# VH-VL binders against Mucin-19 (Muc19), part 20

Target 1, 175 residues: Mucin-19 (Muc19), of Mus musculus (Mouse) (q6pze0r851to1025)
Amino acid sequence: STCHVYGEGHFRTFDGESYSFDGLCQYTFLEDYCGQENGTFRILIESVPCCENGLTCSRKVIVTFQDQNIILQDGKVTAVQTAESTDCRERSANLYSIHTVGLYLIVKLLNGIILIWDKYTKVSVILDPSWQNKVCGLCGNNNGDLKDDFTTRHSSVAAGALEFANSWKTSQECS
Short names: E, the ipSAE of ESMFold2; O, the ipSAE of OpenDDE; V2, 0.75 times the mean of E and O plus 0.25 times the DockQ between their complexes.

## First folded at step 12 (VH-VL; framework fv_denrakibart)

Design u4 (from t5 with heavy chain L99R, light chain R60L; at its last look DockQ between E and O 0.03; V2 from the best seeds 0.00; counts 0 for: pae O 7.7 > 2, placed apart)
Fold by ESMFold2, look of step 12:
Structure u4 (fold): chain C 175 residues (1-175), chain A 121 residues (1-121), chain B 113 residues (1-113)
Amino acid sequence: as target 1 above (175 residues)
Amino acid sequence: EVQLVQSGAEVKKPGESLKISCKGSGYSFTDYWIGWVRQMPGKGLEWMGIIYPRNSYTRYSPSFQGQVTISADKSISTAYLQWSSLKASDTAMYYCARREYDWLSGYFDYWGQGTLVTVSS
Amino acid sequence: DIVMTQSPDSLAVSLGERATINCKSSQSVLYSELNKNYLAWYQQKPGQPPKLLIYWASTLESGVPDRFSGSGSGTDFTLTISSLQAEDVAVYYCQQYYDTPYTFGQGTKVEIK
């Protein structure tokens, strides 16, 4: 299953719902926390404007997975391990791989998630089948049911895309 | 219905500049990459580079990096291929082509009619 | 750069007979995690632009006759015209799009013998 966003906030969820949302904050694209504290990853997105007219020139993608912060920005991938360790072998674990295929930069995580970025505005996520009905965020819940794709961060089904998408903002202090 | 219409044939001398055009119609121009392909007389096809017209993000083949400029004007649905100083070896047919929208695509589903560029002393 | 080598450079085939064109890449163009071969085939008739025939190695483009088929995986690919028609006289090109620069084979000229 595939979720993507491109342009000025044109989304297609895992279950096939399409909507537009032009938010300027940081949002949860996909996560497995879903209201709990025992999740294993988050994928956050931000639109990067190129000028005052509000056009999106790129996207920044932030992946929190294990002790890694993986940043897709400015056409490149940067990873920082955040955990402290006295064991050198613990820091040598390969938790992700990076590939170039065609015009795309692809990040494959060990948890069966594939991120695809065209180094511009298009961000896509492909899920391993093991993630069915285990995720939430702007990509929907991947349960095969279109009627609840607008499930908010607080587990209610929004009437429209604006209420749904704003519920996935990561900071209440952003406008 | 999808059409790519290129500017007409050009006859130039070495050292002259040139800008040829490719106008797309019948589809959402800014949603598709436009590539440029050279075909030298009697020879095969060479990918020169590609542009995403929405914001002019451009990728070049290493063989053509610094030799040509690929650009677009999305307000008139037109992509361009440009030389600042032509060489006789630039004599060729130049095609623009639309890349398929597919997620990992790199193949071209619609092609312009070609622009013949002749550079001779 | 991925080098695409076609064979033969030219072939003559009787009308109604099978034509077979081979394309070999210098490295695999299969992205195994998605099981996709990043290979396309084009037909170019004299005085015309190339026309897409096949993508993902074996998928026919809409409107392409069923006599065209593509096969192969990894580094070795084949375009087959099961029953050559007069309008199939052209130069045929394979193209990889696994990595940039995108590259084409040198072309195979098909003619009626």
Scores: ipSAE 0.027, ipTM 0.635, lowest interface PAE 7.6, mean pLDDT 85
Fold by OpenDDE, look of step 12:
Structure u4 (fold): chain C 175 residues (1-175), chain A 121 residues (1-121), chain B 113 residues (1-113)
Amino acid sequence: as target 1 above (175 residues)
Amino acid sequence: EVQLVQSGAEVKKPGESLKISCKGSGYSFTDYWIGWVRQMPGKGLEWMGIIYPRNSYTRYSPSFQGQVTISADKSISTAYLQWSSLKASDTAMYYCARREYDWLSGYFDYWGQGTLVTVSS
Amino acid sequence: DIVMTQSPDSLAVSLGERATINCKSSQSVLYSELNKNYLAWYQQKPGQPPKLLIYWASTLESGVPDRFSGSGSGTDFTLTISSLQAEDVAVYYCQQYYDTPYTFGQGTKVEIK
């Protein structure tokens, strides 16, 4: 299953739902926390405008996985270990791989998630089948049902894309 | 030749701890996941969990989560399955198996010979 | 969890005859993006560990006789032994690896009639 975001906020969920949302905040693109405390990964996205008129120039992506932060920004990938896991360098070093294929940066996580970034506005996430119905965020819940793709952070089904997307803001103070 | 060699049969009493081993050889041990499978007497196969020896990343079956500990020592190409407190119901044959080298796969191409664990008063 | 159900539980077949074992999954184990079925077959002889026979539902493991074959897609799978040999007496298991936990069928015992 593949989820996409591209252009001025065009999304395609894992289950195939398409919607548009042009928010200026940080959003949960994909995670497995889904209201619980025992999640294992989180992918955040932010639109980076080219100018003040709101045209999206790029997207910043932050991947948190096993105490590693992988940041996609300015056409580059940066890996930062969290302060809480400074003593786990050997383990963290083998949790992901980074590849360049043409214009794309590819991040492969040991948990069966692949992230593809064109260094511009397009971000794709490919999930191993084991992640069926185990994720949430702007990419949906990957359960094969389009009807509940707009499941919000609060485990309700939103009526529209705006409500859905807004629920996945990382901060409610951002508008 | 790829081989998984497991430790010998164990006879234990309820409440005792146990750690059995699985040593891999003939391949790059750190690059392949090792799974543990339980087979109770006269019963079928049960997947317990799996470990990536390179960094000891581990996943458990919900049925075995908290019941056993899977670990590995890559320096000696050995995976482990351990109990802190055995129960009579833990009596079974335990197999280690190598998962085929593909992040998208989940079948086991090589198996250990099995370790019989008998727990009785 | 994905439940794997084999049929029959036991099968007696004459030497040289065809043996057919069925395996059903409670949900599809076909990954459409890759067009692959996450299904394997194992053979377990008495006193031995399981041996891989088939993976991706229909791919024969190296060294396995070609009298073994796997077929099916989605939720219904079949292991076929075209001509049963004496050494084929064993318990056979299907296994899905589409989702964790990995799960096995209950096994099918194949005997000589």
Scores: ipSAE 0.015, ipTM 0.627, lowest interface PAE 7.7, mean pLDDT 90
ESMFold2 (binder alone), look of step 12: mean pLDDT 93; pTM 0.953

Design u5 (from t5 with heavy chain R59Y, light chain D99S; at its last look DockQ between E and O 0.81; V2 from the best seeds 0.00; counts 0 for: pae E 3.7 > 2)
Fold by OpenDDE, look of step 12:
Structure u5 (fold): chain C 175 residues (1-175), chain A 121 residues (1-121), chain B 113 residues (1-113)
Amino acid sequence: as target 1 above (175 residues)
Amino acid sequence: EVQLVQSGAEVKKPGESLKISCKGSGYSFTDYWIGWVRQMPGKGLEWMGIIYPRNSYTYYSPSFQGQVTISADKSISTAYLQWSSLKASDTAMYYCARLEYDWLSGYFDYWGQGTLVTVSS
Amino acid sequence: DIVMTQSPDSLAVSLGERATINCKSSQSVLYSELNKNYLAWYQQKPGQPPKLLIYWASTRESGVPDRFSGSGSGTDFTLTISSLQAEDVAVYYCQQYYSTPYTFGQGTKVEIK
């Protein structure tokens, strides 16, 4: 299943729900924490507006996977190892791979998650079936039920896209 | 209906500058790349480069890097191809085309009618 | 750069007969992780701009007749016209969009025998 965001905040969840949201905060695009302390990955997104007319020019993506932080910004991919791992870069080489195909950067994580970024506004995530009902965020919960795609950070179902998206702000101080 | 309409034929002399245009309509201009393709008389298609009108980011073919300038004005949904100094070898048909940019794609799904550029002394 | 090579350069086929055009890339244009071949086919009739026929190597563009089909994977691709019609007289081009610069084949001229 595939989730993606493009343009001025057009989202399509794993279960096929479409909605629009154009917030300027940092949001949880996809994670497996889902209110638990024990998670394995988190994908955050931030929209960067154009100076000219307020259009979204790009989206910054931050992927946290194990001891690696992968940052997609300014058309580039950078990886930073977190302080928790003192082990040499050799272990990191097996945690993810990066490919350029066409106009896209593709990050494949060891856990099978594929992140696709056009270096600007388009971000997509592909999950294998093993991730069914194991994720949450702006991409939904990937449980095959379109009706509960707007499951908030608080495990309630939001009435609308705005409430849903706002619940996935990484900081409540951001408005 | 998606349409790309190019500016009219040009007759120029070597050394002259030229800017031709391609206006898109029937779609969100800022969401699709626009490319330019050269076709010399009796020859094949040559990929010149593409531009993303949203932020004017460009990719050039190495063969055309520094030889032409691709630009866009998103306010009027128009892409441009420009020469600072034309050469006789620039005589060709020039096509603009929309790059399909929905899902991992990069092919040209819609084309302009072409602009014939003739450069002769 | 990925070099695209078509064969033959020209092809004369009788009306109603099969026309086959080959396209080879200097390196694979298949992204295995997504099982996508980044190859397109275009038709260009005299005095007209190119027209998209096939994308993803085998998917027909909307409005393209069923007699046109694309096949192949990796480095070897084929455009087939199952039954050549008079209106199919044109030059056909393959194009890869796996990596920039996107490159075209040199073209194959299809004529009626």
Scores: ipSAE 0.760, ipTM 0.899, lowest interface PAE 0.7, mean pLDDT 93
Fold by ESMFold2, look of step 12:
Structure u5 (fold): chain C 175 residues (1-175), chain A 121 residues (1-121), chain B 113 residues (1-113)
Amino acid sequence: as target 1 above (175 residues)
Amino acid sequence: EVQLVQSGAEVKKPGESLKISCKGSGYSFTDYWIGWVRQMPGKGLEWMGIIYPRNSYTYYSPSFQGQVTISADKSISTAYLQWSSLKASDTAMYYCARLEYDWLSGYFDYWGQGTLVTVSS
Amino acid sequence: DIVMTQSPDSLAVSLGERATINCKSSQSVLYSELNKNYLAWYQQKPGQPPKLLIYWASTRESGVPDRFSGSGSGTDFTLTISSLQAEDVAVYYCQQYYSTPYTFGQGTKVEIK
């Protein structure tokens, strides 16, 4: 299954729902926490505006996976291990792989999640079938049912995309 | 209906400048890469480069880097190919084409009609 | 750069018979993680721009007759026209989009015998 966003916030969820949302904050694109504390990853996304006109020119993607903080920004990927300077600081170095194909930068996580970025506005995520009904965020819940695809962070079903998407904002300080 | 309409044929002398255009319609112009492809007389197709009109980021084929300028004006949904000083060897048909919208794609799904550029002394 | 080489340079085929065009890349255009071959085929009729026929090596573009098919993987690819029609007279190009710069084969001219 595939979810993607491009341009001025044109989303297509794993279950095929299309919507537009032009938020300027950081949002949960995809995670497996879903109201619990025992999740294993988060993928966060931010729109990066053009300097001159406020339109989206690029996107920043932040992946938290185990003790890795993987950042896709400015056409490149960097990784920061969150452990302090101890024997465990190098432990997570092989938890992802990075490839380039054509114009795309591809990050494959050890858990089978494939993140694809055109280095500009288009971000896509591919999940294998083992993730069915185990995820949430702007990409929807991947359960095959369009009726609850707008499920908010608080487990309610929103009437529209704006309420749904804003519920996935990661910081209340951003408005 | 997706459409790419190019400017008309040009006859020029060596050393003159030229800017040809490609206007996109029927789709969200700023959301797709536009490429330029050269076809010299009696020869095949050559990928020259591409531009993302939203922010004007460009990638040139190394053989065309520094030889031409690819630009876009997103306010009028138009991409451009420009020479500062034409050579006789620039005589060719020039096509603009849209990269397909799919992720990981790099093939051209819609093509302009072509602009014939003739450079002769 | 990935060099794309087509064979033959030209062929003549009787109406209703099969035409076969080969394309070989200087390195693999298969992205094994997704099992996708980054290869397209285009048709260019005289006096016209190229038209997309096949992408991902074997997927037919919408509106393309089913007599056109693509096959192959890695470095070796084939375009087959199962029953040649008069309107199929054209030059056919393969193109890789695995690595920039994207490159085309030199073309194969198909004529009626």
Scores: ipSAE 0.332, ipTM 0.746, lowest interface PAE 3.7, mean pLDDT 86
ESMFold2 (binder alone), look of step 12: mean pLDDT 93; pTM 0.951

Design u6 (from t5 with heavy chain E100P; at its last look DockQ between E and O 0.79; V2 from the best seeds 0.00; counts 0 for: pae E 5.2 > 2)
Fold by ESMFold2, look of step 12:
Structure u6 (fold): chain C 175 residues (1-175), chain A 121 residues (1-121), chain B 113 residues (1-113)
Amino acid sequence: as target 1 above (175 residues)
Amino acid sequence: EVQLVQSGAEVKKPGESLKISCKGSGYSFTDYWIGWVRQMPGKGLEWMGIIYPRNSYTRYSPSFQGQVTISADKSISTAYLQWSSLKASDTAMYYCARLPYDWLSGYFDYWGQGTLVTVSS
Amino acid sequence: DIVMTQSPDSLAVSLGERATINCKSSQSVLYSELNKNYLAWYQQKPGQPPKLLIYWASTRESGVPDRFSGSGSGTDFTLTISSLQAEDVAVYYCQQYYDTPYTFGQGTKVEIK
C-alpha cells in the first residue's frame, strides 16, 4: 500500500483518505511506535518554504531506523549515527540502500519500507503486507478502514483533518 | 479535464528570439512536472527537458542544454520554451506534456496540441 | 543514454488482423527491486499530438481500448493491437523513463493493407 504527500500538503493515506494540511512544524509521517516504547522506526517530515514567498518548495525527511537518522534534505541522503562514538563499529552496512530511478531518490529499509522522494515536495512510502495494522501517523493506520483514519496521536478519532494532523506534531512548542 | 494549451504557430528568421507557451488547466499546476518534446519534420520524438513549476527546478537533455531555456510562471499556470537566437535547424513541432502524479513516473499522460515553429530566411 | 530501437519501421495490416510492434532498449529498464518496467507506448495520429496508450510496459491508460496490450520485460517489449481498426492508423512510439534523458524509439508506422 502507498501513502504520499506533495505540493501544499496534499496527503493520501494508506487506506485511501485524502486531505490537505501543510503545517510549518515537524510531523510524524509514519511510525510503528503508536503509543508504545517498542517501535523500530519513525519517518518525520518538515515543509521547507521558498525563500521568496513562503510557499512550500521542498520537504525534509528524517528517518529513524536502528541507531541511525537518515536525512533527506537538499537533494541528498545522509546518515547520522546516534551512538555517542563516531569511531565505533556500526550496523550501517545493510540497514538501507539508496537508488536513483528517473527523477526519484529511493531509500529501501531492511524492514521492508520503501521511501520515495522526488528531492522536492513529494514524499511517498510503500509498505509491504507485513505492516498491516502496525503503523500510525499522518499516513493513517493501514487497517483498511476509512472510519478511523483520522486517529490522533492520543488514540481518539478526530472530526477533521486539522485536528488530526496537528496531533502528529512532534513538538508542542512549534506553531 | 486536464488540458495543456500551447501558443500558436510561429514563422521566424534565423537569429531572432522566440518564447512559446503552454498553459495548464484542470489540475494543480505547481505540483506536476512539465516537459518539452521536439518533433522534427518527418522525424520522431525527442525529450528536451522538464521543469517543476513550484520552484522552477529544470533538467535538460544534454542535447538541448544551453540551446533553450525552460521556465514557468506559476501565477498564471504557464510553462515556456525560449530561444535567444533561432537556427534553421530549430524548425519543428514542439509539444509540452505533463508527467502524472503517479509513483516513480516519467511518462507523459497529457500533451499540448503542439506549436509549429518555422525558421527560414 | 538508453537507446530505444523499434521494429519494424513500418507495417501494413489488414482490418481486423493483429499488429505487433517490437521495442528493444540498449540496457534494462526493469527496476527489479519493485518489479517495474519503465516503458511507455504512445500513439500519434497524423496532425495530432502523441497520446499515451500503455505505461509500466503493460498497464493500459484509462479510455484506451482493450485491443491494445503491452508485454515484455527488461530490454524487449511488444505492443499488440489484437484487431486493427481504421482509426488505429498512426505512428507508434515506445519510451523509456528509467533514466534521464528520457528517450523514444524511432517510431513504427501502422497502415491498413
Scores: ipSAE 0.236, ipTM 0.712, lowest interface PAE 5.2, mean pLDDT 86
Fold by OpenDDE, look of step 12:
Structure u6 (fold): chain C 175 residues (1-175), chain A 121 residues (1-121), chain B 113 residues (1-113)
Amino acid sequence: as target 1 above (175 residues)
Amino acid sequence: EVQLVQSGAEVKKPGESLKISCKGSGYSFTDYWIGWVRQMPGKGLEWMGIIYPRNSYTRYSPSFQGQVTISADKSISTAYLQWSSLKASDTAMYYCARLPYDWLSGYFDYWGQGTLVTVSS
Amino acid sequence: DIVMTQSPDSLAVSLGERATINCKSSQSVLYSELNKNYLAWYQQKPGQPPKLLIYWASTRESGVPDRFSGSGSGTDFTLTISSLQAEDVAVYYCQQYYDTPYTFGQGTKVEIK
């Protein structure tokens, strides 16, 4: 299953729901916490506007996986608070690997999650089938049901994309 | 319908400058990479480079780096290929083409009709 | 750079017969993590721009006849025209997009015998 975001906030969830949302806050793109205290990973996204106009030029992506923080920004990948690796292309404690293929930067996590970034607006996440119904965020819940893809942070189903996306702000103070 | 329409044929002399254009329509121009491909007479296809119109980020083939300039004006959905000083060896057909917004794509799904550039004394 | 080499350079096939074009890359264009081959095939008729036929080595572009098929993985790829038609007379190119610069094969001219 694959989730996508591109352009001015065009989303396609794991279950195939399409919607558009272009907020300026930080949002939970994908996680497995889903209202619980215990989780293993979180992927956050932020839109980076162009200097020339109001268009989105890039997306900042922050991946938290165990004790690893991976930041995708300005066409580069950086690992934060990793004691073992200074090279972003090297595996840090065998928890993740970074690959460059064509125009894309690919982050592969040990847990079977693959993140693909074109260094601009396009972000994709590929989940192993084992993650069925175990995730939440702007990518949906990956349970095979389109009808509940707009499940909010509060475990309700939003009526629209705006309500749904806003529920996944990392800070409610951001508007 | 997705279309790429290129500027007309050019007849130039060595040393002259040239800028040819490729206008995209029928899709969101800023969301797709545009590439340029050279085809010398009776020869194969050569990847020159690509540009992301949204922010004008450009990548060149090493063979064409410094030899040409690829640019774009997203306000009019147009990509450009230009030479500061043409050489006879620049005589060729030049195609612009779109890279699909696929999650790993580097192939070209739509092509312009081509611009023939002839450089001769 | 990844070098793409096609074979043969030219091919004459009778109408209704199978045409087979091979393409080899100097290094693998398979990304194992995604199990995707970064390989495309194009058709170029005289006086026309190239037309996309196949991408991801085996996925047929929309509108492309079923007689066209792509196969292969890693470094060896094949474009097959199961039953050559008159309109299939063209030069065919393979292209890798695994790594920049993207590179094309030298082309294979397909003619009617």
Scores: ipSAE 0.349, ipTM 0.792, lowest interface PAE 1.8, mean pLDDT 91
ESMFold2 (binder alone), look of step 12: mean pLDDT 94; pTM 0.959

## First folded at step 13 (VH-VL; framework fv_denrakibart)

Design v1 (from u2 with light chain D99S; at its last look DockQ between E and O 0.80; V2 from the best seeds 0.00; counts 0 for: pae E 2.2 > 2)
Fold by ESMFold2, look of step 13:
Structure v1 (fold): chain C 175 residues (1-175), chain A 121 residues (1-121), chain B 113 residues (1-113)
Amino acid sequence: as target 1 above (175 residues)
Amino acid sequence: EVQLVQSGAEVKKPGESLKISCKGSGYSFTDYWIGWVRQMPGKGLEWMGIIYPRNSDTRYSPSFQGQVTISADKSISTAYLQWSSLKASDTAMYYCARLEYDWLSGYFDYWGQGTLVTVSS
Amino acid sequence: DIVMTQSPDSLAVSLGERATINCKSSQSVLYSELNKNYLAWYQQKPGQPPKLLIYWASTRESGVPDRFSGSGSGTDFTLTISSLQAEDVAVYYCQQYYSTPYTFGQGTKVEIK
């Protein structure tokens, strides 16, 4: 299943819900925490505006996976090991691979999640069926049911996209 | 309805400049790459290059790099193909076309009607 | 650059018969991790702009008759017209979109015999 965002915040969820949300903060695009502490990854997204006219020029994507932050920004993919990884026996392993096909950068994580970025506004995530009903965020819950795609961070179903999307903001101080 | 409408046919002399246009409508212009394709008389299709109108990121075929300029004005949803000094060998039909939106795509789903450029002394 | 070579350059086929056009790329256009072949086919009728027929090597564009089919993978691809109609007289082009520049084949002219 595929989720994507492009332009000025035009989303399509894994289950096929389309909505527009042009938020200026950082939001949870996709995660498997979903109100619990035992998750394994987060994908966060931020819009980067153009200097001259408020149009979105690109998106920054932050992936927390294992003991690394993988950052898609300024046309590059970089990885930074988190401070929580202090075990000296821990060998740095390549937790992701990067490929370029056509105009796109493709990042494949060890858990099988595929992240696709055009270096600009288009970001897509592909999940295989094993992730059914295990994820949440701006991409929805991937349960095959459009009725609850607007499930907020607090497990309620929002009436509209604004309430839904704002519930996935990661910082309460941002407006 | 997606449309790409190109400027009209041109008759020019060698050494003159020319700028032809391709206006997109019926879709979000800044979200799609626009490409230019040349077809010389009696010949096949040649991929000249593409532009992403949102930021003017432009990619040229090596055969056309430095020979033409591809540009866009997103405020009027228009892409351009420009020569600073035409040659008789530039006589051809020129098409603009839109790259399909889908991620990983690179094929042209909509085409303009073409602009015939004739360069003769 | 990936070079696309079509064969034959021209063919004449009787109405109702099968027409087969081959396209070979100088390197693979398959992205194996997604199992996608980055190849499209276009039809250009006389006096008209090209029209998309097939993408991802084998997927027909909406509105394209099912007598058109694409097949192949990697470096070798085929466009088949299973029962040629008079309106199918055109030049057909393959195109790769795996790597820029997104090159076209030289074209194959299909005529009624």
Scores: ipSAE 0.539, ipTM 0.811, lowest interface PAE 2.2, mean pLDDT 88
Fold by OpenDDE, look of step 13:
Structure v1 (fold): chain C 175 residues (1-175), chain A 121 residues (1-121), chain B 113 residues (1-113)
Amino acid sequence: as target 1 above (175 residues)
Amino acid sequence: EVQLVQSGAEVKKPGESLKISCKGSGYSFTDYWIGWVRQMPGKGLEWMGIIYPRNSDTRYSPSFQGQVTISADKSISTAYLQWSSLKASDTAMYYCARLEYDWLSGYFDYWGQGTLVTVSS
Amino acid sequence: DIVMTQSPDSLAVSLGERATINCKSSQSVLYSELNKNYLAWYQQKPGQPPKLLIYWASTRESGVPDRFSGSGSGTDFTLTISSLQAEDVAVYYCQQYYSTPYTFGQGTKVEIK
């Protein structure tokens, strides 16, 4: 299953729901926490507008996976190890891999999740079938049911895209 | 309907400058890369370069780097290919084409009708 | 740069017969993690712009007749016309989009025998 976002906030969830949302906050694109404390990964996205207008020029992506923070920004990828990690770089090298294919930067996590970034507005995530019904965020819940793709952070089904997307803001103070 | 409409044929002399255009319609122009392909008379297709109209990020083939300039005006959904000083060897058909974007690819799914550029003394 | 080499340069085939065009890349255009071959085929009829036929090595573009098929992986690819029709007279090109610059094969001219 694949989830996409591109352009001015055109989303396609894992289950195939299409919606548009153009927020300027930080949002949970995909995670497996889903209200729990024992999640293993989180992908956050932020739109970066062009200076000349309100057009989205890029999306910043932040991947938190174990003790690694992977940041996709300004056409490049940077990785920062969290202070909680006491392990050497060797451990980090096995947690993810980075590839460039065509116009895209691809980050493959050890857990099988593949993140694809065009270095601008396009962000895609490919999940192994084993992630069925184990994720949440703007990408939906990947449960095969299109009707509940708008499941909010609060485990309710939003009536529309705006309510849905706003529920996945990382900070409610952002508007 | 997705369409790419190119400017008309050009007859030029060596040393002259030229700018040809490719206007996209029927789709979100800023969401797709536009490429230029050269085809010399009786020859094959040559990948010249591509531009992302959203921010004008441009990628050139090494063979065409510094030889031409690819640009875009997203306000009018138009891409451009220009020469500062034409050579006789620039005589060719020039195609613009849209790169498929939604499926993370780099192939051309839609093509303009081509612009014939003839450079002769 | 990835060099694309087609064979043959020209092919004459009788109507209704199979036409086979090969394309080789100087390096693999397969991205194993996605299991995708970054290879496309185009058809260019006389006086017309190229037309996309196949992408991802084997997926037919919408509207392309079933007689056209793409196969192969890695460095070796094939475009097959199962039963050549008169309207299939054209030059065919392969193109890799695995890495920039994207490159085309030199083309294969298909004619009726």
Scores: ipSAE 0.823, ipTM 0.918, lowest interface PAE 0.7, mean pLDDT 94
ESMFold2 (binder alone), look of step 13: mean pLDDT 93; pTM 0.950

